# Designs tried in a protein design chat: VHH binders against DNA primase DnaG (dnaG). Part 18

Target 1, 371 residues: DNA primase DnaG (dnaG), of Nanoarchaeum equitans (q74mb1)
Amino acid sequence: MAKFAPVQYKYIIKAEFEIDGIVDREDIIGAIFGQTEGLLGMELDLRELQKQGKLGRIEVEYKRVGNKTIGTITIPTSLKAVETSLIAAAIETVDRVGPAKARFRVKEIVDVRSSKREYIRNRAKELFVQLLSKTAPDIEELRRELEEAYYSKQLIEYGEEKLPAGPLVEKSDEIILVEGRADVVNLVKHGILNVLGMNGINIPKSVVELSKRKKVTLFIDGDRGGELVLRNLLAAGADIDYVAVAPPGREVEELTNKEILKALKSKIPLEQYIKNLRISINNDENKEKYKELLSKVFDTKKAIVFDEQFNIIDEKPLEEIDKLPSAYGIAIDKILDNETYAKIKGKYQLILALDSNVNAQERVITLKDIQ
Below, E stands for the ipSAE of ESMFold2; O stands for the ipSAE of ESMFold2 at other seeds; V2 stands for 0.75 times the mean of E and O plus 0.25 times the DockQ between their complexes.

## First folded at step 7 (VHH; framework vhh_lunsekimig_d3)

Design C3 (from C1 with S50V; at its last look DockQ between E and O 0.70; V2 from the best seeds 0.60)
Fold by ESMFold2, look of step 7:
Structure C3 (fold): chain B 371 residues (1-371), chain A 122 residues (1-122)
Amino acid sequence: as target 1 above (371 residues)
Amino acid sequence: EVQLVESGGGVVQPGGSLRLSCAASGFSFSSYYLYWYRQAAGIERELIAVITRGGETYYVDSVKGRFTISRDNSENTMYLQMNSLRAEDTGLYYCAAKSYTYGKNPQLYEYWGQGTLVTVSS
């Protein structure tokens, strides 16, 4: 039993042909399918697309001029612009119909439902050049590359730092803030146009200033890396209203439309997100041990090293911190800064400190984490 | 092993008729476009008629209305009915069969007969 979706065409491919002979209509259609088979991979196979209702009936109009057949083909498609342009380019490779030589040339791709024709023409030219490259990537890589190029043209630059942004970031009262350019491109691809990225810059001044004027949702990756972004933003003074989190182990730049919408609908107020983080720490089996050790070093100007059972092995003044032995962990009476971290890096698996301005490779628990 | 053999040529008076046959051995006509060509002495072969796999036909102007190309796939034979013959129809008549396969190893298959002589003389 076949499943049929409603036929709703977005684009029409119009191509011309000249054939050096008299041929049957069915052989014109057969050549298109036969000579494009395998060129674009299984997801864009023309026979399969037609059976799925994503490619319409190929309409052929022709006349015979002496021993030649000259005409046009019209192919409706419900596919996106990128896929439609790939199919159009593949049709131009058809060079034989039955026993006769043939030439096909795409004249235009018409946008059925909008006035986006100019945009599609520009994109089709770019894709055509890439498709005909002698060193072309595989079809999966080509699709990703074409989609990135397409949506990256919709980005604007925001602020003095020239941050990547969607076109509605300045107009909207609400902003979705993401880590980088790839995240911005992915959100714009899925219709989220009020997005701003922090492209390769620590926390930009423009982001902090914008956060004071607009409602901001921070959309972070689903692992500890996303938590670090939030920490940096808060330290810089940004005014974040909500947090949305990608599914565990997933990055924002790789999410599907469904995953993006679900994460954004499930956003929570910043205050509640921070509270949830505190509850997670409070459920740690060793929370009271962390509190005890931090309390023992607090306001002493000392550091204490301890074993896996949280027994104190040694202690020294902070100025002698490099003289402490390697151990399971260390607790220090100061903010973990780059100078201090350089002296203890790699000697411990767990660092307890009053606060941290270092993204250490070891686990760091601060006094604020255990409140 | 693979052959096209024409027959039915001969001598006929102006205004007369001949029926040429082209029989295939070693392959089947069903997937082929079929052709008749004509060659007068000292001149290159010229296409005079085509019949497609689907039965569509084409004729050059000089024979249109007088010649009829047909095919019988069950007998693996093609025909050319020539009526109202003229002196300028004199020549060697060749049949040809052409087919193209698509895919990874695309190939053009093209077979020719040896020709059958038609002489129109008073």
Scores: ipSAE 0.545, ipTM 0.866, lowest interface PAE 1.9, mean pLDDT 84
Fold by ESMFold2 at other seeds, look of step 7:
Structure C3 (fold): chain B 371 residues (1-371), chain A 122 residues (1-122)
Amino acid sequence: as target 1 above (371 residues)
Amino acid sequence: EVQLVESGGGVVQPGGSLRLSCAASGFSFSSYYLYWYRQAAGIERELIAVITRGGETYYVDSVKGRFTISRDNSENTMYLQMNSLRAEDTGLYYCAAKSYTYGKNPQLYEYWGQGTLVTVSS
């Protein structure tokens, strides 16, 4: 037979324990499996992980001191750092071995592989402490928090604005531009390291300058907010070469590896994206109704609310816009600004305006869009 | 009906021997850790011997070498063989059985006997 049949382990969890009684070795192992059952969901169930070869054999060493059993546990794992730290934290919840009360404490998590060992070890300890010091309502939410904390340490700050970026943004001849930090973290998590994010509503000067020196693919959410980001970038003078779009209703920050790769492979030249956007507006069966409503409010200093059949149901002067009822849509004789949007946010699905200088969550159609 | 019943207590001279029995009804010893405790007058009940499910044993120093705990799972009985008895061994001897179930409905099962009196005369 071979010298041994190794599974390639990435981490070793080392924990110490004190048990208030004399117990059998099998019950120490049984308590670890039994008291962690259901804590981390089925995909991180320790018994299932052993069946899959993702957890190694649990090794137990102990001595008896009077009526106590004191020792250590070693658990090899081929799981990633986040999952390993979750399992380590779950081990610390074990408070009984057989009939005896017990206390388990993780001593360390050792990185078996790589020159990155110290970073992973320190990061796992940090995330582990965070787990112990807060109540998580859901394991999936906890996993997201741990992953964000882990991958955020791989980010660099770019430019005067200290923009979130992947580590290869300066060295790469092409960058992927995303809206915010959460998007950057998700792309870095999936191995895309030439990514640059933006701080907020305003387009950073560093982004505009970089766009003139490098090929830029703008990766936007699958809703109308992503299209507004593009418009703002172009208005600021950014040189965008390609556009990639998340699936409808999805945000870049939540995409899986497969979805990210598919969207990036399906990127299209900016010119083609703009043409497609204009074709989409022109194919809207209600285009003429939008024109009619905007014509009715033009130069009247009024706002008009309308139903799904585009029947006018109320109108008021712009000064009284907050007194208009919620409806399918609103048309205003004004450029949509932050003050006006604050008064109508969430009340309508569609906003018709002369122009817009805000990133509204609702669909905004302007005179320029209808041409 | 779950019960532990000790027997075999009595009066014995110093240096003598006694064998205590603890019989279970209503449950099986096979999944249980088994214990002997004793309580002398004016003293809290103290653990004196343990036998695990796997047969490992533990004794406090004061009885080590003189007492032997054993179990017979087929008879649902455990024993305490007490040799070289001393006046200080006088007391009420209790058996206990403990088991813990894990999973979605964790529960500690802990049963105690009523005790059997051992008196080492003089």
Scores: ipSAE 0.598, ipTM 0.881, lowest interface PAE 1.7, mean pLDDT 84
ESMFold2 (binder alone), look of step 7: mean pLDDT 83; pTM 0.806

Design C4 (at its last look DockQ between E and O 0.56; V2 from the best seeds 0.00; counts 0 for: pae E 2.1 > 2)
Fold by ESMFold2, look of step 7:
Structure C4 (fold): chain B 371 residues (1-371), chain A 121 residues (1-121)
Amino acid sequence: as target 1 above (371 residues)
Amino acid sequence: EVQLVESGGGVVQPGGSLRLSCAASGFSFSSYYLYWYRQAAGIERELIASITRGGETYYVDSVKGRFTISRDNSENTMYLQMNSLRAEDTGLYYCAAKSYTYGNPQLYEYWGQGTLVTVSS
């Protein structure tokens, strides 16, 4: 038996009709095709669309009331909303079925995808009630897991990169930009629907393009960080207006409603955040040690590994950087690139380099940072 | 020559039966909806029964259960079996055939000249 790809219908047109006579079902369907022929051009001709599989089978249900035939039709389509609406309007022009006068009126156009999501949402609520336990902590844990799963399914995909987003990203003039999917889920859970996540992708084109059209607040975790994310956003040309920071020691993904609102209300302009970062770096007690170590490697074509006391443990040419032992830190006489980072990833807590063009998970300090 | 010709009318006593026929010439009934109308003296014609191309039937309440409409496309003829006739059933009985084209809707109608049915004691 040949296997056919399923047709994914997007909309269902539902229309009512009243016919001033008793008619055959065939003539109801024939009138719809015949009287809409040519009204919307050949691209939207109903017979042609049905041949292409873009219109489903027209279903007709009716009853006879005296000398009248009264009923409904349903027409599934895989067309976009505009084309579906045009077809629905064309059906309302049908004014005869067989020898009898008729009146057609579109009752509604149903979005099939929204109906499926509504079923999933309602069923999840029912299953949540069924998950009962005598242990109160166990029930609370299960409730949290169900809530996380529920809100994860309410996210939309934004852009070519399929970024996790709240449903109002397109419509809002302002967006809140967060690092990952878990952050998006938490903000949506607390009613913030104009949120966009980057979900482990280096700066996506869709984020840069959106930032040029909309006012953007970057919302980052309360631990030291965000410098690399912000730097990469700016280097890609993103237009970031404000920065909001989670409370100390807290991640955006775990914040309560009040903590979220407080952080967003306390957002600061990008320029002020950058100034605050420069002040923090300048006050680092080990600044002179970083400078000394970078000076030692400068223009030597070597790398130096050092301990937490900033004592040199080993030194090798850059070509042998993979042969250096793991330690507290490493200083290198080059710009940190992906090739070099692949050789030293996970071996050090601190990387001192001339400059950096990678998103390292370790702390990176460059010559620019300590001048 | 396109014609509808009714036959089978006549005089009958109350409670009696009569079978009307409507024969077409010059066209085929198979593509038409068929109708019986009745006109009593001084009154407008009224639809009393109809039958679709597919054989679906309609009857007005005053004849339902007493009259039966049928069609025989092979004989190009429609029938009305009239049982339990009443004085109120007296009148001229007309057959009609109606059709239309789907893509360019135009109603085609043909009517007979009528056959007289008289129910009297």
Scores: ipSAE 0.514, ipTM 0.863, lowest interface PAE 2.1, mean pLDDT 82
Fold by ESMFold2 at other seeds, look of step 7:
Structure C4 (fold): chain B 371 residues (1-371), chain A 121 residues (1-121)
Amino acid sequence: as target 1 above (371 residues)
Amino acid sequence: EVQLVESGGGVVQPGGSLRLSCAASGFSFSSYYLYWYRQAAGIERELIASITRGGETYYVDSVKGRFTISRDNSENTMYLQMNSLRAEDTGLYYCAAKSYTYGNPQLYEYWGQGTLVTVSS
């Protein structure tokens, strides 16, 4: 017959005891077997379980404290949780070792397979708290760094390009396609395991090939950058079925569980998304006013603020942009960058600029949008 | 016809030595934990030394280093060697043998009649 591997232990029973006398080690072990005999029936008889290899060697450690013997017992088992718990409870009924009175108490039942994960979880929490107590600013950045490190271990590499992916990307009939690694980590953190990320400007060949055999939902940021990603994918020949969009001003990598689920549930067919984009630009009644205001600031090194009727309220050189009053809108003769946006954030509802490098909370219209 | 018989008691000067013996008849010591107890006048009996079936020993602090318990299963006898005796060691010394069975829960416990030890000038 075939050779079998040894049975692996699933649980370890740890119990403490106090004995009112000095006793031999043999009698400690003998008391456990002798006083549990018949309590749990034939199927869970400890002697039989040990003969079958389902109960490991009983390990006993003890010390003498005056006329007492105090120590611990360790018993490995390959039994399931219920049977292990019954055996542990039976050990607590042991009240004599030799002629001496004794008390046994089960301290814990250790799950062999999960103890490493529990240690890592608890220790990571302690280290994280220590970091917070040393520095109060940028707590959100620290949290993101710790979470990225933890969940990165759950990612796999997909294709020749070694793309970041969740573990179910090959097995699932549907995939969620995201822009980068941070997006993949965030989705995996929230239990979405059929996710595939991209890197760089070049659309990976393996993404295009996968899109032709699986249903693909493109999950993009709530800003204009997501439109560029979609255009590049379509130009490369990818077969995108749906688009899911993060809330305005939000990025996929920063979404909460509820926001992710809502966005994915509210995904729309690609064709509808494209129609929505075309309708939004073509139906803006003020398109000619945007052109006129942008033309007025073009190549002037100035910014103009205007009211809801598009009347100019004030005008200043770009160096003095923070001195302009709050108004309905502002038009600037430059690319909107983070430095400039920090100076005007929250003062306007509409920003007209030559181009934009930022994900502004306000509506941004550029020269490219109105040509 | 189960008996424990102590012997070896007597009168001794402080600093002297005595050797007590406890002989069993009608049963074998090999399955028993063995004990020496001491009772002074007007005081309850106290455990002073014990020896397990495997030969591990215990002594109360007041006799540790001065008294030695031993057993000889082939002679069915237990001993207490008592050195550097003090006036406080005066009393009646009892031997006891105890064993417990698990299948039919039963404590077997046998006692001797005692042997008197007097430490006086």
Scores: ipSAE 0.570, ipTM 0.885, lowest interface PAE 1.9, mean pLDDT 83
ESMFold2 (binder alone), look of step 7: mean pLDDT 80; pTM 0.792

Design C5 (from C1 with Y58W; at its last look DockQ between E and O 0.65; V2 from the best seeds 0.63)
Fold by ESMFold2 at other seeds, look of step 7:
Structure C5 (fold): chain B 371 residues (1-371), chain A 122 residues (1-122)
Amino acid sequence: as target 1 above (371 residues)
Amino acid sequence: EVQLVESGGGVVQPGGSLRLSCAASGFSFSSYYLYWYRQAAGIERELIASITRGGETWYVDSVKGRFTISRDNSENTMYLQMNSLRAEDTGLYYCAAKSYTYGKNPQLYEYWGQGTLVTVSS
């Protein structure tokens, strides 16, 4: 099981450097890892900490000034203050980048939680004074409105599709991918800033491209809708590394801080999640009935509708699918595509199809799923 | 034997061009930062151009726009294309290759050529 912790940083180390030469970016990062190796023991080895998710991506910004390279580094860490301070001190021992002499100096270590809490404290005081000056509306309702307004303002727009995102989505080498805006707001509210939402769109191109550059944890609701989201992401070519699931019956947008952290810490590799899905379908009481109905419709160019007891109610050719009555379920002899789904949306609770290219609101079981 | 060998020097008129080469034997350029230095008579050796492992280049102001450094790692060779040569470009041109290894026993690997003479005269 991969140890892939959620990105909840406690501190940010900010350091400046001056290098007596023109060097590659990767050598700046390599020097930091290479010259601190072994200084603080294996428990605080920077490469290992980064692999464990306890050290964020080292961000480097620099410019060339004559034959020198000068700039800054930013290192987010989820470690405690003592360990963070030790790492910061170790960074100051770096005296070469590639063949060039270098000097590193830590300028500050920023407490991420204190900065965020201080903003909330100050803004809440301003709004509370405003409340006391005008009326005495229900303070609980105002608190909810304050929280919604505050956290909605912290979102950024990502990509051409203007997807809702936390402010660290671009800078982090790991992202949490969620279904919609409300999920993003809730995660940002609880301090998870490297989150990206899909805003209800079928799989956005920006998500697919980002997934090829960054490690992605898909965080889905505890219902069956998450399975289809994953399938559509994979069909679009997205590179999903892990899956985290909200508690059964819960949506990501409604989770508490503890539930969010627990779900993210309990994430599993994609391949294990897929195996669990196949086991779950194999254990479904009605699996043989799904097979029977799909077999009856297979290669007939027809659709059949059935009741909750899996009795056939009506049958029509696929071209007349919109003329079938609403029922518990429908089985069709084709791949569920957007055209077909538009004709049957909302009429059934269960859709049996040969395969699916859509993120249907109803439960969809395909021929592949029942094998 | 580990060697850097410069070639391509010679006598050229002002405004002319020369192409210097630096060939490595006994080691591979691919992990090295590469440099051209120039030493005029009575003057300290001056770094005039560099190229990183990733191909990023730097030039001293006096040659910027006139000289182009390049590397061909598959041929284990570095080049300096010198255009619009001036009398003040006269001197010995040295190539150097430098690499630093980190770890328990950190070490700077540094190789130098013997130089090739460039003379710019009427």
Scores: ipSAE 0.624, ipTM 0.891, lowest interface PAE 1.6, mean pLDDT 84
Fold by ESMFold2, look of step 7:
Structure C5 (fold): chain B 371 residues (1-371), chain A 122 residues (1-122)
Amino acid sequence: as target 1 above (371 residues)
Amino acid sequence: EVQLVESGGGVVQPGGSLRLSCAASGFSFSSYYLYWYRQAAGIERELIASITRGGETWYVDSVKGRFTISRDNSENTMYLQMNSLRAEDTGLYYCAAKSYTYGKNPQLYEYWGQGTLVTVSS
């Protein structure tokens, strides 16, 4: 038969309660299990955790003061600090013991393994406030939010732009460059400390300067935005050595440890990534449709809007481009410049133009791209 | 039907004794906290005694030492033994049973009797 080993507890939750009536000890314990059931999902269900040995016996001490029951509970746990603080917060939602109204408040969370008792107490209070202030999210989302708050405190600021960075960005010869702060936090969470974030598609001077001194891997989301980010980096003069791409449909900020390591292991030299972009355009199922539409608009001084089947919906002279309806795409007989883009921004998902001088948010396909 | 019925009230001399009973039908007392309230004329109802499912009791100071609450789950009844009665004990005595269920549809079950009159007069 299997042998149960003693559980090593990491934390002890201590909470106070006041109950408006005389109640049985059994009902105090029952209320804790009953009113927290389903709040934190099956993974953090208190009854299940106790069966698994991850939550110890709930000890209750109380006294009668008039028609009230006042006391404390202690709950040992072998869970990590984040999960322990979630359980502690859930206990504070208990508002009834038997038929009597009740109020529970976590007094402290004691670190059995270290003398960091004060840090854990302050962190648990901070996370408790955040839990109470949010709508009831999925348990995995809530865990992610708490972990993000914790790891955000480990970031440093780099350069005059105060860019989000991991603590080893200045000391490392190699840098992982990501688009934003949330990406930096996720990589730091997973132990990647030589990471530097940008401010979206704006290329900071500090990034360009650093890229000349260090070996840089650009780590981008698994969507079309990577092409734009890379183009902007190169136009700014950044020296990018490798590109790593998140799985299709995934963002760097949400990747698991395995996905991050796989993507970084599968990084490719910049030149190969650029070649792959050209191959991908050539293999686009709609490439011939792009050619047809660009050919139709060429030398007409018009713009043509089209639907998802590439059927023409409307066309107008370029002077009236702002009068064209929103649609799947637009083809224009000119170089896409800032003035023209301002008139069509946000109205289309795809822009076909002779060439482009603009870093558009939408996908832009030019004559060079389809040659 | 769910019902609480008090009995045992009546007229008694100061210093006398009465035993009130509260019988339940349509549900079992075993899952309920039980209570006695009293209401004198022109006054709001006052909780005077309670007993938990496990038999732990509480009394308001004005009746402590004179009144004894008890329960017999096998008979589905609760009792209030009232000794050393005083004129200020005169009033309508109500039985109440309360239980709270947790889970996806939390519910407070609360049942009240219609009261039994106790008159302490010389």
Scores: ipSAE 0.614, ipTM 0.890, lowest interface PAE 1.7, mean pLDDT 84
ESMFold2 (binder alone), look of step 7: mean pLDDT 83; pTM 0.810

